# Miniprotein binders against tRNA-specific 2-thiouridylase MnmA (mnmA): the designs that were tried, part 6

Target 1, 344 residues: tRNA-specific 2-thiouridylase MnmA (mnmA), of Desulfotalea psychrophila (q6aiz6)
Amino acid sequence: MIKNITGIAMSGGVDSTATAILQKQKGPVLGFFMKLNQPDYETQRDRVSQIAQKLDIKLEIIDLTEEFQEYVLKYFSASYFKGLTPNPCIICNKEIKFGLFQQAILRQGVERIATGHYAQIHKTAAGYQLHKGVDPHKDQSYFLSRLSQEQLAHSIFPLGGMHKGAIYDLVEAHGFHDFRGTESQDVCFLEQDNVVDFLEQTAEFSASSGNIVMNDGKILGKHKGLHRYTVGQRRGLGISYPVPLYVINLDVKNNNVIVGENEQLFHKTMAISDIHWISQPEREDLLHASVHIRSTHKGAQASVILKENNRASVIFDEPQRAITPGQFATIYKDTQVLGSGVIL

## First folded at step 21 (miniprotein)

Design z25 (from z23 with W53Y)
Fold by ESMFold2, fold request of step 23:
Structure z25 (fold): chain B 344 residues (1-344), chain A 108 residues (1-108)
Amino acid sequence: as target 1 above (344 residues)
Amino acid sequence: SPAEEIKERIDRLAEELRELAEKGDIERLLDALEELIRALDELAREADELGSYELAREIRFLAELLRWLVDYMRRLANQGDYERVNRFLEFIVYLLRIIVEFKDRIRE
């Protein structure tokens, strides 16, 4: 009568399938699939349903399309209005996947939800810690750096201690033989190109053309809207110049894309705001840590000076390329995620 | 010549600040930091005029950080937290090295 049922976030990919297999081996499970504004929703839904049926898992669909569109439009529009480059996957994890989706699952009486994330949750006397996944090529801890203690307390990451190859072996041993040659269905569909397309298809979004300029004001061409450009970008500029040029800044006030040579992308200094701590640092005002400025960044040692109002000044030991306002700086101590802040 | 004069002033202040940090003379160190902050503001303007825009931005960042540190270290000293004051003295010496490196990268 009394059961410890585990919710499974199912998305149709190999990682969520392996998660379902592993958790069903440990006890009763209930599957959940979230409906967002996915361009291939019906295909994904059918795939998830087939997987759930094959595993004998009851599947429920939670429709968050309206909430997702509201959060994405507000976040992206506000970011681009300020000349910031948003990070959709971090916000989706915080507000949607581990926010509204997790809460909807909990309201059904399920106390824990397992997802196919490559990260580790360690429970200690001081609370829950988030750590890198053991597979360095698949680690997703960067994207989870905004999660709260409550969100972590309700989460299980069964894949965090495994390598991707073992995941394929596991699902194949259970009758799923098609994943190795198939693109993963567990990633956020809001990738770079999809974000631009999504914004331009909404009636609320508006952007205007402007100039591509050097720092001294020399005009080299026209841009198609600031939202189409990212600091560090060299392709798609449509300009002619004797040496390679890169986007070094998005100037909202003048509606200009500022370009320059690669050397102009390197900085030792960075300000961050809206810092969220998963685990409070041992010192309250000055720490030395590895700071990652994007998901693909190898991490760099830095001094982090904690200031008022959840702000910090960050001084890297070595210059870092393409520090991008609006992205997140994630602060690590060894394998542990301490927290993250928004790059200013 | 304005940029070179400012660079010389920064070199003198950096040497004075290293000496004051070693002696632990906090009040005179904080006064010298205020002078360094003014010199950095001037250097950032010269860097902009010379087309060193990214260096100018980073120099302004360091000037604002030093301003915050001056206020913060006064609070720490007033609280008697001299262990933390000493750690920030070491950090100031580290920042001086960065400042000198940025100063040397400004070229006419």
Scores: ipSAE 0.846, ipTM 0.948, lowest interface PAE 0.6, mean pLDDT 88
Fold by OpenDDE base, fold request of step 23:
Parts: structure tokens; sequence; C-alpha cells
Structure z25 (fold): chain B 344 residues (1-344), chain A 108 residues (1-108)
């Protein structure tokens, strides 16, 4: 093991560039770019290569295209066909970025990988803790909620203690002026805008038209396949009603999109399964915690009742809007990520 | 009305359960919880009949949670883990407030 080399996950974005700069100041680095089924792979590759050259970092490309398809895209498509809304970013981080990609980097004799994620790792006597980034608008700890202790042990998040503004200042000070106004896609390799098109091109696509209905079974219209709808969706329903209607549930069994008023989207109760613990709580059966039900959710206080087989019941202090099956519920104690489960 | 009768029953059970929780009478508490579960099942059905489907869903969720809790608390008590039992007693009192809230949202 060549001690003291840090692997840098380079994507061509501002965050990865800042990470590269910061880590190079601390010691020897080796750059790594992940090849996936990115539509703009060549453009990204060239950009990363230019950044690496400017920083005098040796760049290695790791091809994980097939693995990404198997672990992420298959999950993605299968979830929608089950009437679930997936979170491919969480899966990608677990299986690809901090999985196979990290492993490939470590095999090069690198001790740890640095990424541009806005999160913090705290090493304790009991193990590694994952915490929120200090920038509440850039915190990416939610997407890392499925990482293992081993994955955390081999990870560095140099940006976790920084605000986005400081990141721009840093890269600009090093001659990178073209990052302002660009959204970092470093967390997710799937473009959200093409979900429907992507799904319809899959070999497994067999979606059929069905009814848009109220809870009482009243038919309001037709849908063009369940995969086109998610809980909380208002747009694209093609129905006329005196009040705004939202998708409140997907009934896969009957091939129905169930719609209702905004008030019907609010619930205090939630079930989760397949819980993964980064840090197992001391009180293993009942905890009061902040629970995030999606990546953009600010978190809500809740009682979490831990059950058998990595399941839990969640009772929110206040009703939460659009709890979506298939999404991940991430459980926090203050800034610490305790774990996450799949919303049922 | 059937709904009002169920609501009144839930109110009585909620008060009884609070008292039992304060006294720490676990066996009687568990018995009373089983009665509450039955009342919640009935309430959920009435909510469905009244068109309050989402509320009915949440009531059913609470009923199922309470079923699990009854079994779990009984196991804890049998193991002599009264610390955990007490934590769940406090939680039950909290759940009772939610149950009453849901009950009060059902309108005929």
Amino acid sequence: as target 1 above (344 residues)
Amino acid sequence: SPAEEIKERIDRLAEELRELAEKGDIERLLDALEELIRALDELAREADELGSYELAREIRFLAELLRWLVDYMRRLANQGDYERVNRFLEFIVYLLRIIVEFKDRIRE
C-alpha cells in the first residue's frame, strides 16, 4: 500500500475540482474519472482531462458502464414498474461511487478517496459517523445514507466544512472561472427530464393506459401508464376539476392513478423497510429523530419505532406532504445520519 | 350514530389508558389497548364509509402499530425490561393524543 496517496473522484464539476485542489495541497493525489452511460461522456472526459492537466494530476479512467446498468438502471426501471419512485443517487453512491469505483481506486494502492460531497465524517471510538455538511443548502448527507463503515473509512469529504460560496472563491483563485452558474451534477448521473423516455425504451416496458380515479372510485380521466406519475404530482394529469388535484397514490393492482386534494397528501404515519444503519442508535426500539422523506425535504421530527427485520413505523409530530413509496427516509440525530430505509 | 358511539368509546378508552399508564399497570393497559385496537378498526371502517379514506388509512396504521406494541411490550415485561416498557408507556400516551385527533377529524 503506497501510504499517503489520496484518490480524487473527478467529474469536471466545481465540487470535484475544489476537492482536487484542496487534497493536492495536503499531499500526493491521483485523479479518477468514472465512465458510465453518460450521454455526454466524451465532453465530460475532455473537461476532466483539462482540469487534471491544469492541476498537474494524473488521471485514470475507470469504466463502470455495465455495472451501473446492472445496479442502478435496473433498479430504477424496476421500481417505476412497481409503482415506486426510486432514488437512483442513493443506490449509485452505495453500489458504484463508493462501491465498485472506490474499490477500484483502493486496488491502486490508494488509502482513501476524496469526493466533492457536502457531508462530514467524524471518526469516533465507536466507528465512523456521517454528518450533514455545514452548508444547509448543499448538504448531500441524505444521498450517502446507505454507506457502510468500511466505505466511510476510505472516504474524505473536504467540502463538508465549507459553504458553496467559498468553493467558488477557491476554484477561481486557482484559475477556474467558468463554474459559476453551473449546477453540479456530481451526485446523480441520471437526468430527471428523460425518465419517461428512458423507461419506455427499456425492454421491460409494458405500461398500459388506465383510469385516473378519486378514492371513491369516480373516474376522472385516463392515464398513459403509471410510470408517468408520482405522488404529489399535479401537472400532466389532463383532468378538469373545480379544485386542484394531485396524485395521492398509484394503484398498480388496478392500474389506477388515484388523485385527490392537497390535504389528502398530508400524513403523520409512515412505514419503512430495509433499514441500513450507519450508526445504530443506543435506543434500538424507540427514538425521536429528524426524518427526511426525500432529498429536498428539510427533515421533520418524528417518533421512530424500530421493528424486526429492519423495519420501522414512523409517526411524525406534524403531517408531512407527499410521502412517496420507493423513496428513502433518512433518520437523523441532530446533524448525524443514523440510517435510512425505503418508504413503503 | 355508529361513528359517534365509536368515538365515545375511544374517548373512554383513552382516559382509561392514561390512568393505567400513570399507575404502571401493564397487564390492564395491554388489555385496554386491545380494546382500543378493536375500536380503531371499527373507526377506520366508518371513516371509509364516510369517504375519509386517507384518514382511515392512518387509523389502520395506528391500529397495526398498536398490535405490534402490545406484543412487544408483553415480551419486554416478560423479560423484566421495565425501562423499555416505561418508554413505550410514554409513547402510548402520546399516541392516544394522535388517536383522539384523528377521531375528532371524522365528521358525519
Scores: ipSAE 0.872, ipTM 0.954, lowest interface PAE 0.5, mean pLDDT 92
Fold by OpenDDE base, look of step 21:
Structure z25 (fold): chain B 344 residues (1-344), chain A 108 residues (1-108)
Amino acid sequence: as target 1 above (344 residues)
Amino acid sequence: SPAEEIKERIDRLAEELRELAEKGDIERLLDALEELIRALDELAREADELGSYELAREIRFLAELLRWLVDYMRRLANQGDYERVNRFLEFIVYLLRIIVEFKDRIRE
């Protein structure tokens, strides 16, 4: 093992560039870029190459196109076709970025990889803990909620203790002035975040028109496929009603979009499955914690009843809006990520 | 109305359960919870009939949770793990508050 080399996941963004700068100051580094199904791969590759050159970092490209398709894209498409809203970034982090990509880097004799994620890893006697980044607006710990202890052991998050403003200052001090105003896309494989177009181009696409209905079965209109609608959606329904209506559920069995008033989007109860624990709680049957039901959710206090087979019932102290099947619920104790499950 | 009768029954059961929880009478508490579960199932049906579908869903969720808790607590008690059983007593009291809240939101 070349004990002193840190691998750097370089994406061409400001965060990965800052990570590269910070890690290079600490010791020898090797840069790595993932080839995936990026629509602008060539442009990204060129950008990464330029950054690497400017920083005098050797860059290696790791092609994971097929693996990304298998583990992430299939999951993404299949989820929508089941009336679920996926989180491909969580899966990608688990299976690709900190999975196959990390493994490929480690096989080269690198001990750890550094990424530009806004999260913190704390090593304790009981193992590795994952914590929120100190910047509440940039915290990415939610997306890392499926990582194993081994994955955490081989990861470094240099930006976890920094605010975004300081990151810009850092890269600018090193001659990178073009990052301000550039935002990363939420979904890296989508052009302009157009989920609908992506899905309709898949070989498995077979969506059919159906009814938009109220809970009582009253038909209000027609939809152009369930994949076009998500829980909490108001726009694009094409219906006329005296009050604003929202998608409250997708009935895949009957191919119906169920709509209702805003109040019908609020629930205190939720079920989750396929729970993965980063840090297993001391109490294995009942805990009170902050639960995030999506990446943009601020977290809400809840009672979590742990059941058999990595399932739990969740009761929020206050009703939560648009709890969405297929999304991940991440369980926190203060800043610590305990684990996550799939919302049912 | 059928809904009113069920609501009143739930109120009575909730009060009984609070008292039983305070006394630590686990056997009677579990029996009373089973009665509450039945009442909640009925209430959920009434809520559906009244067009309160989302509320009905949450009531059913609570009923299923309570059903699981009854079984779990019974197993714990049979194992002599009264420490764990007691941890759920306060939680049951909390659930009762939520149940009453949901009950009160059902409008005829």
Scores: ipSAE 0.863, ipTM 0.949, lowest interface PAE 0.5, mean pLDDT 93
Fold by OpenDDE base, last read:
Structure z25 (fold): chain B 344 residues (1-344), chain A 108 residues (1-108)
Amino acid sequence: as target 1 above (344 residues)
Amino acid sequence: SPAEEIKERIDRLAEELRELAEKGDIERLLDALEELIRALDELAREADELGSYELAREIRFLAELLRWLVDYMRRLANQGDYERVNRFLEFIVYLLRIIVEFKDRIRE
């Protein structure tokens, strides 16, 4: 029986705490914390437990350690070894947070889960629409661009209509004063700074040194494995040149890092594959939309030519910098997330 | 130079294609697009020879897109879907501007 209970995804951060507060005001809630083999799991668990206690919320721990390894970590490592730059957060949201975690919560008789994501869900006659959060600096809709209609149907984003400042005010009004200045540690312990260390500890690690080269084949130095480099990267190259050089491509076949000047990073053309649609576009074959090529990208206007087999060609109105294979391109109509594809 | 000859050919084809698009002559337009695709393939090779590798890559991308569009538009026309054909005619005119821009960036 579906109970009139809302599940709260609690992580110990300000956003999840605010979400818990807001949903508790609306009705009965149950708290859930996800175990993913975080290095500081015990500390996080204790923090979440304290917050749950203060809010008088029953807390349940769901262990998805093995599933996280299978669905997220393997994808992450395999992508880098193929010369791709993955987005593990998008995969984690699809497969874990709004996947297995949501399913586990729903099996408890909970109707929907509430999370602290800055995005909006609009229920329409045609289905559920995903929209940007109203706070442009906190919008997380990009990371949710692979969710299904079913996942959206069972999700609540209480913070999607709020600004970050109002969130701090809310939690402080309820006795939580320790959140200011603390960035919500993304549950993803795969922070950029630890990527190399993580990859090198994997059993599949077999990266070899190779050449750093210009497009003409001129050798400028040696790299320490392709997994250490991404398109647009400048730091860590260890080369000397009269002008700044950037990674412009990874040549896996020849084990080369190709470098060039900043101008060589700008392109108008992009191909995407494995497109997932949250909402079908009005035009079946050609649309003009805002396309985001990474999580921090502000979006750029582009023509999107929809092809067979969930593929598209994208022509940007203006050249875009550091289009990176393996990243996700998200397609927007105004504030609405239409869908996303993998950049080729 | 070979590059200059190709550039001039592209300029002529671009003008022809604009006129054909305005007239709505789909069959002749598709034929002219096939000629443009061949010219773009040659231009991409010349760009590589001149060391403009990133530009060559984008030119090749456009050539492949046009190949797909020719086939798709031909199918649409055969199906009598002239509404979709017309949308792509407008888009082709837009692409021609980009092609000319890329052509003009190739320097010997």
Scores: ipSAE 0.869, ipTM 0.953, lowest interface PAE 0.5, mean pLDDT 92

Design z25 (from z23 with W53Y)
Fold by OpenDDE base, last read:
Structure z25 (fold): chain B 344 residues (1-344), chain A 108 residues (1-108)
Amino acid sequence: as target 1 above (344 residues)
Amino acid sequence: SPAEEIKERIDRLAEELRELAEKGDIERLLDALEELIRALDELAREADELGSYELAREIRFLAELLRWLVDYMRRLANQGDYERVNRFLEFIVYLLRIIVEFKDRIRE
């Protein structure tokens, strides 16, 4: 183990660049770029190489294309076939970025990997705690809610205590002036807007047309495959109705998109399964916590009844809109990520 | 109407359960909860019949949660863990409020 070397996950974005800068100031670093099935891999690689060169960082490329396809694409496809709206970024972080990629970096003799995530790791006597980034608009702790203690032990998040504005200032001070106005190229090309296109490009994906229906079974139109729809969706329905309608559920069994009025999207109740705990809650059976039901959700206070087999029932204090099966519910105590489960 | 009768039954049960929770009469509380669960199942069916499908779903959710809680609390009581049982009494009272709210949202 080469003591005191930090591995830098470099993606060519402002956040990873800032991370590289900050860690280089603290000690020796080695850069790593993850090759996946990115449509713009060559362009991204070249950009990362240029950044690494400018920072005088040795860059190594780790090819995880096959592993990415196995873990993420398989998960993604399977989820959509079940009428679930997946969050591939959570899986990618767990299995690839902080999984195989981190392991590959650690095998190089590096002790820890630094990434540009806006989250904080606090080492305590009880273990590693994951906390929200201080920038509420950039907090990425939700996406890290499936990390293990071991993964956290080998991770550094230099940006977790910073605001996005300060990141731009930092990179500019080091001669990187082209990042302003560029959306941080989301390392995850599987962002929600591209998910449908990505799925349709997969050889194993077949879309089946079906009916758009009300809860009472009234047919309002046809859909172009369940994978194109998610709970809360209004756009792209192609239906005419006197009031705005939204996707309220996906009925895989009957291949129906169920639509309803906005009021029908609000629920106080939620079930979650496959709970992973980063930090075990103090109470084993009932806790009151902030629960985030998707990446863009600000969190809502809820009672969480912990059940057997990593399941829980969640009762929100206030009704929540568009609780989506397949998404992750992340449970927080203040800024601390306790864990997450899959919404049923 | 059948729905009205069920709603009235739920109101009575909710009142009884609040009193039982306050008194700490766990055995009677669990019995009353079982009755409430049955009433909720019936209410959910009525909600479906009335076209309140999402509400019916939430009512069923609460019924299932209560089933789990009854079993859990019974196990705790049998183990003599009344501290944990008591923690759920407050939560049950909270759930009762939600149940009443949902009940009141059912329109004929």
Scores: ipSAE 0.858, ipTM 0.949, lowest interface PAE 0.5, mean pLDDT 91
Fold by ESMFold2, last read:
Structure z25 (fold): chain B 344 residues (1-344), chain A 108 residues (1-108)
Amino acid sequence: as target 1 above (344 residues)
Amino acid sequence: SPAEEIKERIDRLAEELRELAEKGDIERLLDALEELIRALDELAREADELGSYELAREIRFLAELLRWLVDYMRRLANQGDYERVNRFLEFIVYLLRIIVEFKDRIRE
């Protein structure tokens, strides 16, 4: 007889605590906490340990600090050198949380790992599908759009069919009364300032100041390195101008931050590359689908023309604001995540 | 002006292309698309000269997409896949409306 143990990704927040409660009701569990470069690691570890103890769950710490730093440094540095704005949470999910962490947990004799993500996994005859979480304000499917079939096969998302209010009720019913009304502790801890500061201290990272310019070449000021600016940004430019100006583009060739008025941020056209399909559209080279250009984007209907080498041309039905090279465009059909690609 | 001449040429080509799409005359439609692509390349240069840099970039995007579509639709027609050819004919008509909209935003 083989008893199937479920691994629980525990992080000390309400979502991971609810996940642990739900999974322990279904069978034997082991708790796992990954050590990365968390700013509050010791506090978070102590909190996770107390929760695990209260739930009578054995907890193991998996130290991925070195691997995390290698992945983040390589990805961020390469992106910023190209004038791209990276999305660390998508890469961390693919390579770390559902990559190295998942694999380390599987080697410990568990068959599947539960996490507190607000997304749904549907198994069909054709494979695993990723769907939006039921709570539209908490849905995290955007960040999971690069997961492989194998990664989905080993994953359980118990919160995907639930609303956040029910999660608070659940944990309170089990003796956890200190989550409601406090800041969530289940969010991605990567803050841009921390990563940028760390990158600037490494010997391999090099960035130089340059000009902040209008489209016509008029110089308005100096920037402190392209990596400190994002398309659509208004604050932190340090310039004076009669009307609001926004970052329109990061020009690596000339080392310029290009600024302009809000109207210049709207575009109907977008190219994407390096597309990964969770569910590849069969026999379709032209799709009409909802495309999300960042996590907080409401999604917009678009024509998606599938090209060779995992590339696509995207034509939005309506202009979209602040399409940002280096971020990910995630393609949805109804609630289903089809895949995602890198915005060019 | 150079921009007005190009815009007039695009208007004529767009109307011709809509007619050819309705008839299903794929060979003549693809030839007319190659003419439109050349006009779009010229319009993008004029947009740059007039300081409409973001619009010029989008016009060049559409020209490149049409260039890819011409080649792709010829391959589909040679393979006898007229279901897909017809889908892209409808999409071409949609793109023509976007092209005319962008053309009209070019202002001296």
Scores: ipSAE 0.864, ipTM 0.954, lowest interface PAE 0.5, mean pLDDT 88
Fold by ESMFold2, look of step 21:
Structure z25 (fold): chain B 344 residues (1-344), chain A 108 residues (1-108)
Amino acid sequence: as target 1 above (344 residues)
Amino acid sequence: SPAEEIKERIDRLAEELRELAEKGDIERLLDALEELIRALDELAREADELGSYELAREIRFLAELLRWLVDYMRRLANQGDYERVNRFLEFIVYLLRIIVEFKDRIRE
């Protein structure tokens, strides 16, 4: 194991660049860049290489193209077959970025890997805790809710205690003046639309058009495949109706997109499965916590009834809009991420 | 109407359940919960007939949760864990408030 050498996940954005600067100030570093199915890999590689050269950081490229394709195709195909809306960023973090990529970096002999995530890792007597980043507008802890204790043990998040403005100031002080005034966070090419387009281009994926209907069966139009629609969606329906309509359900059995008015999107009840705990709750059967049903959700207080087989029933204190099967519900106690489960 | 008769039965059961929870009569409380579950299944069917489809789904969710809770609380009682059983009584009272709210949203 190479003593005190820190691996840096470099992606070419402002956050990974700031991470590299901060960690190099603390000791020797080695940079790593993932090769996946990035739409513009050559441009991204060249940019990361330029940044590494400017910082005098040796850069290694780790090719995970086949592994990425295998994970994405299996996860997304299975989800869409069940009428679920998957979360690509959570799975990429768990299986690729902190999975295969982290493992490959550790095999180079470095002890820990720093990434530009806005989240905090706290080591306690009971283990590693994941906490929200200090900047509430940039916090990424939601997307890290599937990480294991081992994955957290090997991770450093230097930006977690900082605000985005300070990050821009830092990189500018080190000669990087092109980041400010552009997108303020690294753009992930794993956006759901990109993955859906990728799946449609492969021979292993098949989906059929069908009807857009109201609950009473009235046909309002046709859809382009259930996998292209998400609960709560209004735009892209291609229908005409006197009042605004939203996707309220994806009916796999009949291959229908069911639409309704906004009020039909509000629910107090939610079931989750496949729960993963970063930190086990004190009570094993019933807890009251803040639950986030997607990354942009403000969080809502809920009673969480812990059942067998990593399942739970969730009752929100107030109705929540657009609870979406296949997305993740992340359970927080104050700033701490306790864990997450798949919305059913 | 059929829906109003079911709603009246649920109101009576909710009042009975609150009293049984206060008295700590676990066996009768669990029996009354089974009656409430049957009434909720009937209410969900009436909600579907009235076009309240999303509310019907949530009522069925609560009925399923109550089925699980009845079984779970029976297991706890058989193990002699009455402290935990009593803590779940508070949660049952909370669920009764939610059930009454959902019931009141069903309009004939």
Scores: ipSAE 0.853, ipTM 0.950, lowest interface PAE 0.6, mean pLDDT 88
Fold by ESMFold2, last read:
Structure z25 (fold): chain B 344 residues (1-344), chain A 108 residues (1-108)
Amino acid sequence: as target 1 above (344 residues)
Amino acid sequence: SPAEEIKERIDRLAEELRELAEKGDIERLLDALEELIRALDELAREADELGSYELAREIRFLAELLRWLVDYMRRLANQGDYERVNRFLEFIVYLLRIIVEFKDRIRE
């Protein structure tokens, strides 16, 4: 174990650069960059190396290409087979970034790893809590809702108490003047929505065209494979109809994309399964909480009825649009992430 | 009209259930909930026949939730956990409002 050395997850963007700057001010650091199936790997590697050199940080590359491909293939294939819409960022955080990558860094003898996430870790007598980042426009706590106590114990999120503007000011003060703008340079392969293209290029993945239908069975057109569509989608349907139509369901049994009018997307009821708790809720039977059904969702107040086998029934105070099976519902108490479950 | 008869029965059951909840008559409330569940199953079939497929799905969800709640509340009452019974009783009253709202959205 290398005492007093902090590991830094470096990705070449402004957030990871600011993280490296902040942690180097506190003590010795060692930088780590993970190699995945990034389509721009060479460019990203060169950028990370240049940043590390400028900051005088030793950089290690951890190659997880094979492990990443195996996890992505299994998770997405299983989801597609069940007619579910997967969430790659949540699974990548749980299994890759804070899983295999964190484990590899810990094997170097480093006890703690800092990443550029906009979220807060609070240590309490009862364990580690995950909280929203203070910048509401950058908060990433939704994507971290599957992390374990052990994963949180080894993690540091230096940016969680900061606003994005301060991050730009910090890196500019240290000689990095090319980050400010509307585009984030701190992206990963999964966040660029490349997962669909990745799946289609593997020999093990297969998808077929089928029908786009109304609930009454009327055929309106053909789809390009169920994996290319998500509930709530309007663009890319390639159909003609007098009123706007949206994907309301993916029917794997019949290989159909079911469409309907916008009003059919609104529901008060939601079932979730496979619930993971970061923090056990005070109530173990009935909660009233804020529930987020996707990362861009503003959150909605709901009654959460906790059932056996890590399942729950969720009743929203107001109807929610495009509740999507296979995505994750994250349960919040104020700023605290309590946990998340898979939408059924 | 089958749908109107079912909706009238749900209205009467909702009124009865509110009265039983106010009295704290848990065993009769649970019995009345079982009748409400049967009425909701019938209403969901009518919603399907009228082309209200998403509403029918949500009505079935509420019926299944009520089935689970009846069993759960009966176990709590048998254990003497009336604090939890009362919390779920309040939640049942809340669900009745949602059920009436869904019922009113069904149009022949």
Scores: ipSAE 0.857, ipTM 0.953, lowest interface PAE 0.5, mean pLDDT 88

